# Miniprotein binders against q53ft3: the designs that were tried, part 9

Target 1, 195 residues: q53ft3
Amino acid sequence: MFGCLVAGRLVQTAAQQVAEDKFVFDLPDYESINHVVVFMLGTIPFPEGMGGSVYFSYPDSNGMPVWQLLGFVTNGKPSAIFKISGLKSGEGSQHPFGAMNIVRTPSVAQIGISVELLDSMAQQTPVGNAAVSSVDSFTQFTQKMLDNFYNFASSFAVSQAQMTPSPSEMFIPANVVLKWYENFQRRLAQNPLFW
Short names: E, the ipSAE of ESMFold2; O, the ipSAE of OpenDDE; V2, 0.75 times the mean of E and O plus 0.25 times the DockQ between their complexes.

## First folded at step 32 (miniprotein)

Design G5 (at its last look DockQ between E and O 0.03; V2 from the best seeds 0.00; counts 0 for: pae E 17.5 > 1.5, pTM E .743 < .8, placed apart)
Fold by OpenDDE base, look of step 32:
Structure G5 (fold): chain B 195 residues (1-195), chain A 93 residues (1-93)
Amino acid sequence: as target 1 above (195 residues)
Amino acid sequence: SITVRVQIYENGKRYEYRFTVESPEELEKVLEKLMKKIEEEGAEYVYIRVYAESPEEAKEFAKLLVKIFEKLGFTKIRVYFFGNYVFIIGRLE
């Protein structure tokens, strides 16, 4: 039902089912992990009205598990990326996994997925530093990029009267850059994925 | 969902595939299938664009894609980032 992916490692598709509604992945050498991707395999969807709360567990200095809510996966959002590198020193939160008789080595963390009602999930607050932006920032980035490019290019604009002859240089009229900019913005506004 | 664009260049012709996947695993499977086909066809270059939810996610997908490319025997892999997009270019030997 679930997969877990760490960059540089093989994908995990066999979660340990610790309960009817709870699944766990082991993450060896978790200290080297920055991000974890949790995703649905697509074989079994969540039941109607249900999703998955994704938790991260790591051993504290005493070897006791510290659980933190990372976020959620749902049928509508079947994959999510979580930053866990900044959580390694965080405080524990409430979690549904209880006392698991899992022999943990100090270097092994866990990803836990709890299948829960969507309504219940909405009441939970993930740890702030785990959230990878789920907001489409592409448009904003592109706009900034466009502005940056335009500003940069325009800063070199000179009139022919101001030009110093440089036979080795190719010159592009400023109006071409402007036209490109405008056209690109127009297309971007229509569809950020226009290319 | 992950939006994926694959462009295959063969003998001056470009073939484009656009699809969505729901998981990295699915992505890998689809790409493996496509790449096998491409290998059989003798593609010169393969370009893949993936749209992620964040730049950070993009980086993770990039790593995945690189591994897939390597597994599939691609060489001269180049990775570019543009916002939430990951662009990967590879060449089959």
Scores: ipSAE 0.000, ipTM 0.122, lowest interface PAE 15.6, mean pLDDT 78
Fold by ESMFold2, look of step 32:
Structure G5 (fold): chain B 195 residues (1-195), chain A 93 residues (1-93)
Amino acid sequence: as target 1 above (195 residues)
Amino acid sequence: SITVRVQIYENGKRYEYRFTVESPEELEKVLEKLMKKIEEEGAEYVYIRVYAESPEEAKEFAKLLVKIFEKLGFTKIRVYFFGNYVFIIGRLE
């Protein structure tokens, strides 16, 4: 089973299996998305000698699907970040999803994952600049996620004088969250890929 | 028999229903009851997967599903065909 994550949205873990070896996630409002993270949940590994080819599909101006190869995930590299902001007008690539009769919602794109032999994947070329290979893109995505978490957590901050006793509720001092946030930022600056 | 899987997404939550039918009439009956339940829950997207016994049967079920979705108020309907497999997506409005 796979997961798909976009900054500021809930993680998707319910991939649609469209064939024995093919899985799909919908991305509503894809025009506002610059990066996506695709990862393995760890429940079912790829068979030995196989991995996953990751595709991005969006409706073109005529409503027809355009599929583009983003890159790969494998048991040895079970997560990857893909930049899609530059791909929304790109040319399609060869893909294993067939000639689909698609009635497509204009603001919904898809991430497709095809389980394939590693040898076959080695002969495929992703569309240029889809895989995140620069620290700036990774750092920006990660910083936005950290800011979102910090803003969310801090919205629950209360002073000790404002606390109402509840025997079943656990509380975390706000400075613990801040310390975690600062430590995470420091680790990210030292190694942007540590996550 | 025809295997049907219905996936419903409501505010990030996923619900799944799986059943087997022997005829289009049986499918229509089951889906109308299920869609009434979905409407009460306020679903954003509904995904239906039908595993037919042949590509021709899949096309027949797709036509039925489109009619049912339109009858129940779906306005954005997408249909994908992969041989004897049909995948249909709709939004309740």
Scores: ipSAE 0.000, ipTM 0.104, lowest interface PAE 17.5, mean pLDDT 68
ESMFold2 (binder alone), look of step 32: mean pLDDT 74; pTM 0.689

Design G6 (at its last look DockQ between E and O 0.02; V2 from the best seeds 0.00; counts 0 for: pae E 18.7 > 1.5, pTM E .605 < .8, placed apart)
Fold by ESMFold2, look of step 32:
Structure G6 (fold): chain B 195 residues (1-195), chain A 93 residues (1-93)
Amino acid sequence: as target 1 above (195 residues)
Amino acid sequence: SITVRVQIYENGKRYEYQFTVESPEELEKVLEKLMKKIEEEGAQYVYIRVYAESPEEAKEFAKLLVKIFEKLGFTKIRVYFLGNYVWIIGRLE
């Protein structure tokens, strides 16, 4: 029903369903993650009057879970980008996962999605500035990925005078990469969802 | 057996109970006792989720739950189905 995406990782679409109304994704190496995208797969909507509360969890000092509300997904807004870098350890809030026996790896963070009443969700306050605009955050995320790729690829550039013969290797002119980068960036500014 | 999960929301706080019953008659008895406690505590709304053995059984449970909610004075009763799974909500105004 849900997907979870982190930059540089494969999209997760097979949530661990820990209850009929609760779904969990594992986030290994969570300290290296800045943003997470949570979205509806589109085939099973929330029941009318319902939505999803999105929580982030990591072990506290004793490996016990500390869950923090990041924000929400609904049928009307089926995807959201959340910033998880900078969340404070050890500051939990009321959450719906505390009565559950959830199978956990103590060193791995989790994203939890709980199906809740829209009225109840409206009374909950997300932690800090975790929720971001989907358009602004998508564009910023995409721009950073684009810059990272270009900078990495260009760091290997050599001139023809610096090359050694290698008949079995194929080469891409550096200008092709630059033209692609410039075109992609132009298209992204015109329509962030063109790709 | 039937697994029932009840969520009670009171002033932004959430309380959750889970129990298993052997029959619809046992379900009604347990729910009536729980709903009396909810009425005494002044809950704003109650959300009940039931996993039935068939879609037909889910419809029968929904009828039972609606009657219990009406008896206890809940309003804005809504019922949702997903296969064998039924959600029901009732609110106190």
Scores: ipSAE 0.000, ipTM 0.170, lowest interface PAE 15.1, mean pLDDT 69
Fold by OpenDDE base, look of step 32:
Structure G6 (fold): chain B 195 residues (1-195), chain A 93 residues (1-93)
Amino acid sequence: as target 1 above (195 residues)
Amino acid sequence: SITVRVQIYENGKRYEYQFTVESPEELEKVLEKLMKKIEEEGAQYVYIRVYAESPEEAKEFAKLLVKIFEKLGFTKIRVYFLGNYVWIIGRLE
């Protein structure tokens, strides 16, 4: 039902289901993690009127788990990015995992997803810095990706006078790439989810 | 036995009460006693989850919970099902 992604690591698609309404991912070496992506696999939707509350758990200085509400995923918002690097000094919040005997190792953090009522979610306040504005973060990422591509492509740019004949290769004018880039940016600005 | 979870929210914080009752009548009595506490906490919305042994039992629990909520003066009562769990939400005015 859920997937978890950490940059530079393999995607996790097999959550441990600790209850009918609760799922957990283990995050080893959590101290090196800045962001976590939680997403629905698309195989099973949330039941009507329900969504997922996403929690992060890490051990405190005494080895006790500290749980914090990161945010939410829903059928309408099936993925979210959370910043967890700055949460190490945060206070714990109320969480639905307290009654569960979750075996923890000191070096492993956890992402917990609790299936809850949408109405209940509206009454909860996530930790302030965890919820990366999905739209803004996506836009920023896309922009960085586009810039990276443009910079990479432009690094290979040569003038026509500098070109050597290569009949086996196809060439694209730099202006075409630029026009594409501009058009894409325009569309992105109008609707970040235009595709 | 019926396992009951009550969730109350105040200022973004969740307060949870868990208890077990042996009968629907006992459930009503316990909830009536909790109403004073809920009011003192200033909770507007009350969420209750009950675990059933079957989908059929879940439906019966739903009916029971609705009746109890109506009797206790809850408004905007809604019921949701997740597997064998029954969720009921109500507003206290």
Scores: ipSAE 0.244, ipTM 0.718, lowest interface PAE 1.7, mean pLDDT 83
ESMFold2 (binder alone), look of step 32: mean pLDDT 70; pTM 0.628
ESMFold2, look of step 35: ipSAE 0.000; ipTM 0.095
ESMFold2 (binder alone), look of step 35: mean pLDDT 71; pTM 0.655
OpenDDE base, look of step 35: ipSAE 0.000; ipTM 0.196

## First folded at step 33 (miniprotein)

Design H1 (at its last look DockQ between E and O 0.01; V2 from the best seeds 0.00; counts 0 for: pae E 13.9 > 1.5, pTM E .758 < .8, placed apart)
Fold by ESMFold2, look of step 33:
Structure H1 (fold): chain B 195 residues (1-195), chain A 93 residues (1-93)
Amino acid sequence: as target 1 above (195 residues)
Amino acid sequence: SITVRVYIYENGKRYEYQFRVESPEELEKVLEKLEKKIEKEGAEYVYIRVYAESPEEAKEFAKLLVEIFEKLGFTKIRVYFLGNYVWIIGQLE
C-alpha cells in the first residue's frame, strides 16, 4: 500500500503491518537521514473519507519510542516529503567515547502510517513547522528548473524569415517546448514527485 | 477471533467501540446494541473496521454489515478490502 524512500537508499515497498490500520517502515542508521519520502504505491487507495497520518519514532535515551506526527498522505496528496534531521536527539554533549554510548541505544528509527478518517486528521497538529519539508519546496525548485529551460530554449528562437537551410539538423517548433512546459507544470501540481 | 472497531460520528463528536467476535451471530448481537445507539444519537457517519481470519470471512462480515447499514437507513454504504481487513462506511444522506 505504502512506500518509503530515503536519498541514497533502496526504496522500501514492504511495510510491516503492526495493526489493521497501522504500517511501519524501519530506518536503520537514522541519524544520517535528513529527509524521508512517504508515498502511496497506487495499488490500494485509502477508502473514501480516509487518509494516512505519518509518524516518526526513534528510541529515547531509555529505549522507549515516542511517536511524533510528521504530517499526512491522502488519495489527493499521495506523497509527501518530511524533514527528520531536526527531530533527532543523538547530537551534541557526547563524552570523547561517544561510540560506547551509542552501542547501548539501537540506531533504528521508524516511520509509522496510521489509516484514519480525514475529519480526525484535520484535528491533529504535526510537530513543529521545521519537522516537515514542504512539497512546495521541491515544486519551487522544479518550477525554477522549468523556467530556466524555457528561457534557454526560447533564446534560440528564430522566425521563418531568419532561418537558413540546414538539412543535417533537426528542428523543433517553439510551441512544442511551451506545450511541454505547460503539461509538465500541470502534472507537477498534481504530484510533485512524478518525475 | 475477529476484532471489530466501530466509530460513530455525530456533529464533530466521535464515539469509539471495540469488540472481539467468535461468530457472525455474536456480531449481529453487538450491532443490534449499536443500532439502538445510532438511532438515539442520530449518527450521520458510521465507520466499522473488521479484522477477519481470512479474506472469505471478511467478505461474509461485509455482507452482514451492509445489510445492517441498510436496515438502519444509511443511503451511502462503501466497502473496502485489504486482505483480511474490511472497512465499511455508512453515511446518512
Scores: ipSAE 0.000, ipTM 0.210, lowest interface PAE 13.9, mean pLDDT 69
Fold by OpenDDE base, look of step 33:
Structure H1 (fold): chain B 195 residues (1-195), chain A 93 residues (1-93)
Amino acid sequence: as target 1 above (195 residues)
Amino acid sequence: SITVRVYIYENGKRYEYQFRVESPEELEKVLEKLEKKIEKEGAEYVYIRVYAESPEEAKEFAKLLVEIFEKLGFTKIRVYFLGNYVWIIGQLE
């Protein structure tokens, strides 16, 4: 039902269902994470009138989990980007996952999704500066990624003058794609919103 | 401003040039410069890439660049579009 993406890491598509209406992703080495993308897989929609409240949990100074509301995902807004780097030292509560017996590891944070009524969600206030505009951000990311790729790759275009069968065509060496990928990943790791 | 990248291929060598234009109409400046470069270095193939502000603008650039290529005597002109990008490849006989 849900996916979770951290820049530079494999996408997670297997949430742990800790309750009928609650799902959890583990985020190892959470100290290195700046942004998290939470999205619906498109396989199962929310029931009518319901959505998902997205929470972040990290251990406090005492090792106790602190939960903070990041924002929401809905059928109408099936993905969202959240900045979590600034939340690691913030205040939170155990709600709504406080009563859940979730195994915690000191170096592992968690993303929790609670399926709730839309009306109830509307009354909740996410922590400040956590929610990043999802649609616009993804659009900008895609565009900037494309721009970055083609700007880089095209600079290495070579003629097929010494090649057959189409000498008038331009070619980009395959290794250029790799170089671009490596560089892009490096930048993304440093700042997921570097564009 | 819009960046126009030009790659001139001659005798296995690539020469790269970048031009900045404020509008498609200023591509005439690119023509003049390109002509000088071709005269100096020669050219078998020329590859031009433009990133425009919109797909519509990209089409305008493409039209003008094709005209430029024709004026320069290029043959086998190919045009590629992707989003705001336009690529043009031409061959000089």
Scores: ipSAE 0.009, ipTM 0.264, lowest interface PAE 8.9, mean pLDDT 79
ESMFold2 (binder alone), look of step 33: mean pLDDT 76; pTM 0.725

Design H2 (at its last look DockQ between E and O 0.01; V2 from the best seeds 0.00; counts 0 for: pae E 15.8 > 1.5, pTM E .757 < .8, placed apart)
Fold by ESMFold2, look of step 33:
Structure H2 (fold): chain B 195 residues (1-195), chain A 93 residues (1-93)
Amino acid sequence: as target 1 above (195 residues)
Amino acid sequence: SITVRVMIYENGKKYEYQFRVESPEELEKVLEKLEKKIEKEGAEYVYIRVYAESPEEAKEFAKLLVEIFEKLGFTKIRVYFLGNYVWIIGQLE
């Protein structure tokens, strides 16, 4: 039903369904993430009168989850970019009892989507500065994400001379990725709000 | 009563149908008609949303719809539940 995208990472399209109305994406190494995109895949709309509340969860100092409401996705607004850099606890300070190096182990945060009644969602207040509302910020984030996608996908490109006869493997020509990238950039330059 | 909404996507076009069903016998008849429409139109994928009178009834209908999608040759079938709702996607791989 949902996708989750972080710049420089592969898109996640296989949410873990943890309840009839709840879906979760894991975000390992969440301290390095500043923005996430949550979107509907477009094949499964919400039921009439319902939408999705989007939450961010990270472990506190005791490893217990801290959940914060980021915002919403609906049939009328099927994608959203959320800023999570200001929501993370975990820039450690030095201990008051010593001058020890602090080694931060990467940990896993989560994006949770809860399918709820639109009337209930209207009464909820997201944490401040979570949703990206600036056109400049949205355009900048989207451009960086597209650049990262192109660079990542291009690293898997092979020439026809390097192709092997492997019927179970699928390949795409590198120029298809380039054409997609150029078309998307053109649309973004013409209308930064084409979403 | 049971409400069934069907969306069929073919070559970038969308066709919508909605049915209200009062009994399991009527649902079987509606599903047979849907099967013929989907087969005739050659859909790329089909989305069906069912609102049942209980979650158990929704699960029973989902089983019937999955059976129809398998008979129609869909190889990628996804089913999602929300209380009395069930959403079923059939796609040709």
Scores: ipSAE 0.000, ipTM 0.129, lowest interface PAE 15.8, mean pLDDT 67
Fold by OpenDDE base, look of step 33:
Parts: sequence; structure tokens; C-alpha cells
Structure H2 (fold): chain B 195 residues (1-195), chain A 93 residues (1-93)
Amino acid sequence: as target 1 above (195 residues)
Amino acid sequence: SITVRVMIYENGKKYEYQFRVESPEELEKVLEKLEKKIEKEGAEYVYIRVYAESPEEAKEFAKLLVEIFEKLGFTKIRVYFLGNYVWIIGQLE
């Protein structure tokens, strides 16, 4: 029914069903995870009037699970991207999975999906900044990335006048692209939202 | 501020100048000073890159630079636009 995707990892399509209406994915090495994609597989839709509340669980300083509501998936919105990196040190509750008999490993975080009434979901408030606006954010990223590249590369642009009799042709050393790429990767690694 | 990069090529030597200007009028003053350098050092090719705050501003700078190049006696003047960047290349015969 559900899939879970972390960039650079194999997609998970086999959620552990811990209750009739609750599903869990394990996320090992959760400290390295910035974003998680939760999506419906398309095999089984939600029942009419139902959707899925998506929760993230991480161990607190005492090793106890802390659950936070990330957002929702529905038949009308069958996939969502969530930022979890900033939530790892946040406050949360044990609801709704706290009472569930789930084997928990302190080094493993979890994504939980609770099938709930749409009306009930509407009354819930996800943690701030967890939901990533997919289209707008991607567009903004793309624009910023392109601008960054353009500004960087063009700053090294020179005429070929020194090399050839055709000074009208612009030359950008090939290594500039590499340098840009390396710098971009470095900054991205430090802060995925540096742009 | 607008970043201006000037490259002068003469007899295999490259002279590079970078400066910032706040307005097209200031650019004109700076370029007038560069005229003296060009006369002194000689120039086969002059390449100027301007990064403006907008494409519209870039066009204004381009117009100004072309006029300057014409005054300097450049016979071949090429202008290239890319976003907020403008490149002007002049050749002296």
C-alpha cells in the first residue's frame, strides 16, 4: 500500500503493518537522512473518506521514541516529501504509535503511517517546515542552482584573444565547471538549503 | 553595484582591470581613464564584461560602452548579452 524512499537508498515497499490501520518503515542511520518521500504504491487506495497521517519517530536522549506528525498522504495527494533533518532534536509525543508494541532499536528511526478519517486529519497540525513544497521548492532550487552556476562560471569567462585571432569567442576554462561542481557539492553537504 | 572587468590585449600581453561602479555615468568616467591606458599601452583587442543589476541596465551599459569604443576608434565592436551580463569586444586595426 505504501512506499518509502530515502535518497541514495533502496526504495522500501514493504511496510510493517503493526495494526489494522498503522504501517511502519524502519530508517537505519537516520542521522544522515534529510528528506523522506512517502508515497502510495497505487495498488490499494485509501477507503473513501480516509487518508494517511505520516509520522516520524526518533529516539530521544533517553532512547525513548518521540513521534512527530510530518504531514499527510491521500488518494488525491498520493505522495509527499518531508524534511526530517531538523526534527531530530525537536520535541514530540508518543502518539499515535506510542502505545503500539513495536520493536524499536535506538539507532533506527521510523516512518509511521496511520490511516485516519480525513475530517480528523484536518484537525491535526503538522510540525512546522516538515512538509516540502515539491514543485515550488524544486523550481526555486533549480533557479538558484542555475544562477549560482552562471554567476560563478561567467566570472571566469575570458576572450580567446590571447589564444586565437578570434577574440569575439568567449572562453571558460573547463576546470571552472569542475570547481563549481565541487564547491556546490561541498555547500550542499554542509547545508542542503544553502541556496 | 556593478562589476566591470576590462581586459586589454597587446602583443601577447594581457592587462586586466576590475572595478565597481554605482551608475552608468560612473562607468563613463572610469572608461575615460582607461582610454589613456589604452593609448599608452596600445591595444589590439579590448574585452569588457559588465555584470549589471538587471538585463535592462545591462543594455544601458552596453550602449554606453559601444559609444566609448567608437570614440576610441574601434572598427569592430561586438556585443553579447546573457542575463545580467554584457560582453563587449573591440578590435583596433
Scores: ipSAE 0.007, ipTM 0.258, lowest interface PAE 8.7, mean pLDDT 79
ESMFold2 (binder alone), look of step 33: mean pLDDT 75; pTM 0.709

## First folded at step 34 (miniprotein)

Design G7 (at its last look DockQ between E and O 0.01; V2 from the best seeds 0.00; counts 0 for: sugar tag NGT 11, pae E 21.3 > 1.5, pTM E .660 < .8, placed apart)
Fold by ESMFold2, look of step 34:
Structure G7 (fold): chain B 195 residues (1-195), chain A 93 residues (1-93)
Amino acid sequence: as target 1 above (195 residues)
Amino acid sequence: SITVRVIIYENGTRYEYQFTVESPEELEKVLEKLEKKIEKEGAQYVYIRVYAESPEEAKEFAKLLVKIFEKLGFTKIRVYFLGNYVWIIGRLE
């Protein structure tokens, strides 16, 4: 019913059905994955009035699954790309010196799809804080954009002390602003959650 | 020609649309269709980028975009200009 695609890997079309309405794909070596495409194969559509809630799960430092709602697929929107790079453990159980006599393997994450009523899906809130998650994501995007702009522009700063009589004031060539804007747009075009 | 790129965020899901138009009149028609898609999908965050043929044309597009965002009920509208680019971000309360 569903497919799961990661760039550079074979497409998965044989989901593990773990319940009548729940399907799972395993993602080994998930730390190297930034985006996942989830799509409907087109042979079996959702029943009328239903759709799919898409989740990402990874094990925490204790090996316990952490499930996060990524978004939705429906008959009207049968494919979606989800960013998972910001959802992975960076400081999990993968210590540099933690295993002397134990083979450490990459953890396996999962993509879960739950078939649900569209009305029930409308009450669900994707990853982050509840309904405020979309506000928090927008706020985080805005803050990262400001930080990115500041850091980039500052790398080209020329103070008045270097060129003119106002030594405590820094000046930024206009071309730096244009270059930052172009680079930021390119990154946003590739990945709007690139921060 | 004028390149318009639209990115819509809905509860962590990203949708993307891209259009090329030849005139401001054609852009207005495309934006009217886009308005209906935004209403249909229930978007909470919308980002639109327009690459105009001049900075003055970009300013005129910004006025049009702001009116459309206000009509859609966005409460926080931010507009950015850089040369021929205008970039607008809207949020629903």
Scores: ipSAE 0.000, ipTM 0.071, lowest interface PAE 21.3, mean pLDDT 64
Fold by OpenDDE base, look of step 34:
Order: sequence, then structure tokens, then C-alpha cells
Structure G7 (fold): chain B 195 residues (1-195), chain A 93 residues (1-93)
Amino acid sequence: as target 1 above (195 residues)
Amino acid sequence: SITVRVIIYENGTRYEYQFTVESPEELEKVLEKLEKKIEKEGAQYVYIRVYAESPEEAKEFAKLLVKIFEKLGFTKIRVYFLGNYVWIIGRLE
């Protein structure tokens, strides 16, 4: 249902479901993390009238997890970027993950997503400066991701003359990748939240 | 040793407590103290996670926690098990 992305790390698409309505991602070496992207995978939408409250937890000076509300994801806003670097020393707020005993190592933080009523979410206040609300930031991130993929894929491009026979392998024409890239950019430019 | 995490939500404020107990009986004593705190704070939502030494022990803790939650007046109580972990969530409607 949810994905979690930290720059420079593999995407996490398998959240630990700790409750019917609660999902957790582990973030090892959280001290090095500046931003976290939380997004819906698109496989399962939120039930009608519900969304996801996104929380961040880190161990406090006493080793106790401190949970802070970062923001929200909804069917209408299926992804969000959160800045967590400045939250590592903050005070904890009320969060739905307080009851989850996740095995934590001192260096591991957690992202928690709690499926809540939209009406309830509206009454909650995220910690300041956590939500990177700027469409520009999201667009920049997406663009960087796209560029990274394109660069990676294109690095493997070979002409037919350069190809060695590999009957067991499937090949995708570079034109397909380029076309996808261009189409995606076009859609992104029209609506950064087109997905 | 058993690690216990308690999270209390009160009108937008989150309180978290983590402690270690050596037995279910000791946990009960600690939880009694927490019960008073929960009552005082008027918590609408309480989450407790216990890491036990065995699945069997986890079940015992779960039973204990359920009793406490019932005593606290929670109308919605959910219990989840994962390995030696037990999660209990209580909400006041």
C-alpha cells in the first residue's frame, strides 16, 4: 500500500504492517537522512473518508522513541516529501504508533503511517518545517529521479551491431525509454501530482 | 528482560514511556502507575508494545494488558502479535 524512499537508498515497498491500520518503515542510520518520501503504491487506495498520517520516530536521549507527525498522504495527495533532519532533537507529539513495539537499534528511526479519518487528520498539526510543501521541491525530486533513471538506462544502450546474442534475454529499445521519459516530463510539467 | 513501550495520546500531545521489566508481575506494577497517569491525562489513545522472551510469554502479557485496557474504559481494544512482540491499542470513542 505504501512506499518509502530515502535519497541514496533503495526504495522500500514492503512496510511492516503492525496493525490493521498502521504501517512502519525502518530507517537505519537515520542521522544521515535529510528527507523522506512517503507515497502510495497505487495498489490499494485509502478507504473513503480516510487518509494516512505520517509520523517519524527516533530514539530520544533516554532511548525512548519520540514520534512526531510529519504530515499526511491521501488519495488526493498520494505522495509527500518530509524533512526530518531538523526533527531529530525535537519533542515528541501524540501519534498513533505509540503502542508499536518495533525492535529498534539506536541508529534506526521509523516512518509510521496510520490510516485515520480525514476529519481527524484535519485536527492534527504537523511539526513545523517537516512538510516540504513546495511543488517545486517535489518537481525537483521527480526530475532528479527521472534523470537518474534515464542516465542509468542509457548507460546500457548498445547498437544492434554491438549486441551479443542472448536468446534468453529481452531487450527494450532505447526509443521506448526516451519516449517514456519525455511523456513523463510532459505530464509532470502539466501537473506535478498527475499520479 | 522484557522491553515495554507505552505511548499515550492526549489531545494532540504524545507521551512515550519505555521501560524494562523482568516479569509479568513487575509489568503489572508499572502499568498500574501508568494507569493513574493515563487517567489523569485523559488519554484518548494508548499504545503498548511488549517484547517478551517467548510467544507464550507474549500471550500472557497480552492478557494482562487487555485487562488493564478494559479497566481503563477503552471501548476499542486491538491486540497484535508478531513473534515475541505484542501490540495493544486502546481507543476511547
Scores: ipSAE 0.000, ipTM 0.152, lowest interface PAE 13.8, mean pLDDT 78
ESMFold2 (binder alone), look of step 34: mean pLDDT 72; pTM 0.667

Design G8 (at its last look DockQ between E and O 0.04; V2 from the best seeds 0.00; counts 0 for: sugar tag NGT 11, pae E 22.4 > 1.5, pTM E .726 < .8, placed apart)
Fold by ESMFold2, look of step 34:
Structure G8 (fold): chain B 195 residues (1-195), chain A 93 residues (1-93)
Amino acid sequence: as target 1 above (195 residues)
Amino acid sequence: SITVRVQIYENGTRYEYQFTVESPEELEKVLEKLEKKIEKEGAQYVYIRVYAESPEEAKEFAKLLVKIFEKLGFTKIRVYFLGNYVWIIGRLE
């Protein structure tokens, strides 16, 4: 139902469903993440009158999860970019993931999505300026993510003329990376909100 | 079968290992053996790529690999999925 995207990482499209109305994505190496994108896949809409509240969680000094409301996604606003840099030492907020028995390691953060009534969501206040404008920041975020991924993956590419025998090396064909890059850019140009 | 490729980087030198395993339990055993090598080598950066037989199996491997990287003390763990492939990168702080 949902997707989660971090710059320089592959898209996560298989959320862990921890309750009928609650979905979670794990974010390992979360200290290096400044922004996350949460979006609906488009296959299963929210029920009428409902939407999704999006939370960020990290373990506190006692190993307990600290959840902070980032913002919302709805059928009318099916994607959003959230800034999570600076939230990792913040004070927690009220959230619906309280006594949920979700097994986590202390070194990973989570993005949680709770399906709720739109009227209830309208009464909630997200932390600070977690939600960002989707026009300029979306383009900048997406371009940085695509550039980072392309540069990372292409650093393993070799031309056929440069190939040397090396049983200790792994290779990724550059065409796979280029095709992904081109396809993603084409989709973004057709629909900046497909993500 | 499941193909596992491991790259270990130490001071610019790259070591690569390749294994074929039949199950997540066998993968865990292989990675526990590799865990000792990673600790002894003092690796700065470890890259593991797994080709699973399904996306669901890739999720199970990801959970196992994250647990192992955390036991090894890696604090920067990045996980990437592409269909049946999962890439895991672990770095010391």
Scores: ipSAE 0.000, ipTM 0.072, lowest interface PAE 22.4, mean pLDDT 67
Fold by OpenDDE base, look of step 34:
Structure G8 (fold): chain B 195 residues (1-195), chain A 93 residues (1-93)
Amino acid sequence: as target 1 above (195 residues)
Amino acid sequence: SITVRVQIYENGTRYEYQFTVESPEELEKVLEKLEKKIEKEGAQYVYIRVYAESPEEAKEFAKLLVKIFEKLGFTKIRVYFLGNYVWIIGRLE
């Protein structure tokens, strides 16, 4: 249902479902992370009237997790970028993940997504510095990310004539990637703010 | 060595255990101890990640883990693979 992307790292598409309505991604070496992208995979939409509250968790000086609300993702805003570099020393807030008694590796943080009613989400206030403040900055980042992915994927493109027989290997047509790219570009243009 | 992470979730509380094993057999022994703990804690969700020495070994661990999760009574079990990693998520409905 959800994906998590950190620049320079593999995309995470298999969230840990810790409850029916709660999903978690682990972020190793979180101290080196500036931005995190959370997005819907497009396989399963939110139920009507629901969205996702996105939280960031890091260990405090006592090793206890500190949770902060970063923002939201919805069917209408299926992706969001969050700046977490400035949050790593912040104070925690109330969160839906409850009291977690976690023996954690100090370098590992988490992104938590809680599926909640849109009405409830509207009453919550994300931390001020988590959202990318500039539409232009967000657009630029997203565009760079998209271009990077497209370039990467296209670099592996081969014609059928060039393909080596590999019956056990699955292939995705290049036009599917392009279509995805174009659709995402369109959505970005229509609504550059995903929080 | 094989690195194992276990996360047990109960009503918003997470218990995490990390350890290293040398073989699937050793993992089984360790997990037997964890079974008791899982039962005691009344886990609703359990997540286990294993980093094996090879994809083949990861597959073996996956089989073992699935068996354990079935034994624990989890009704929904999901397994994921990536390289030498295997993830298993079990939910008790």
Scores: ipSAE 0.000, ipTM 0.157, lowest interface PAE 17.0, mean pLDDT 78
ESMFold2 (binder alone), look of step 34: mean pLDDT 73; pTM 0.679

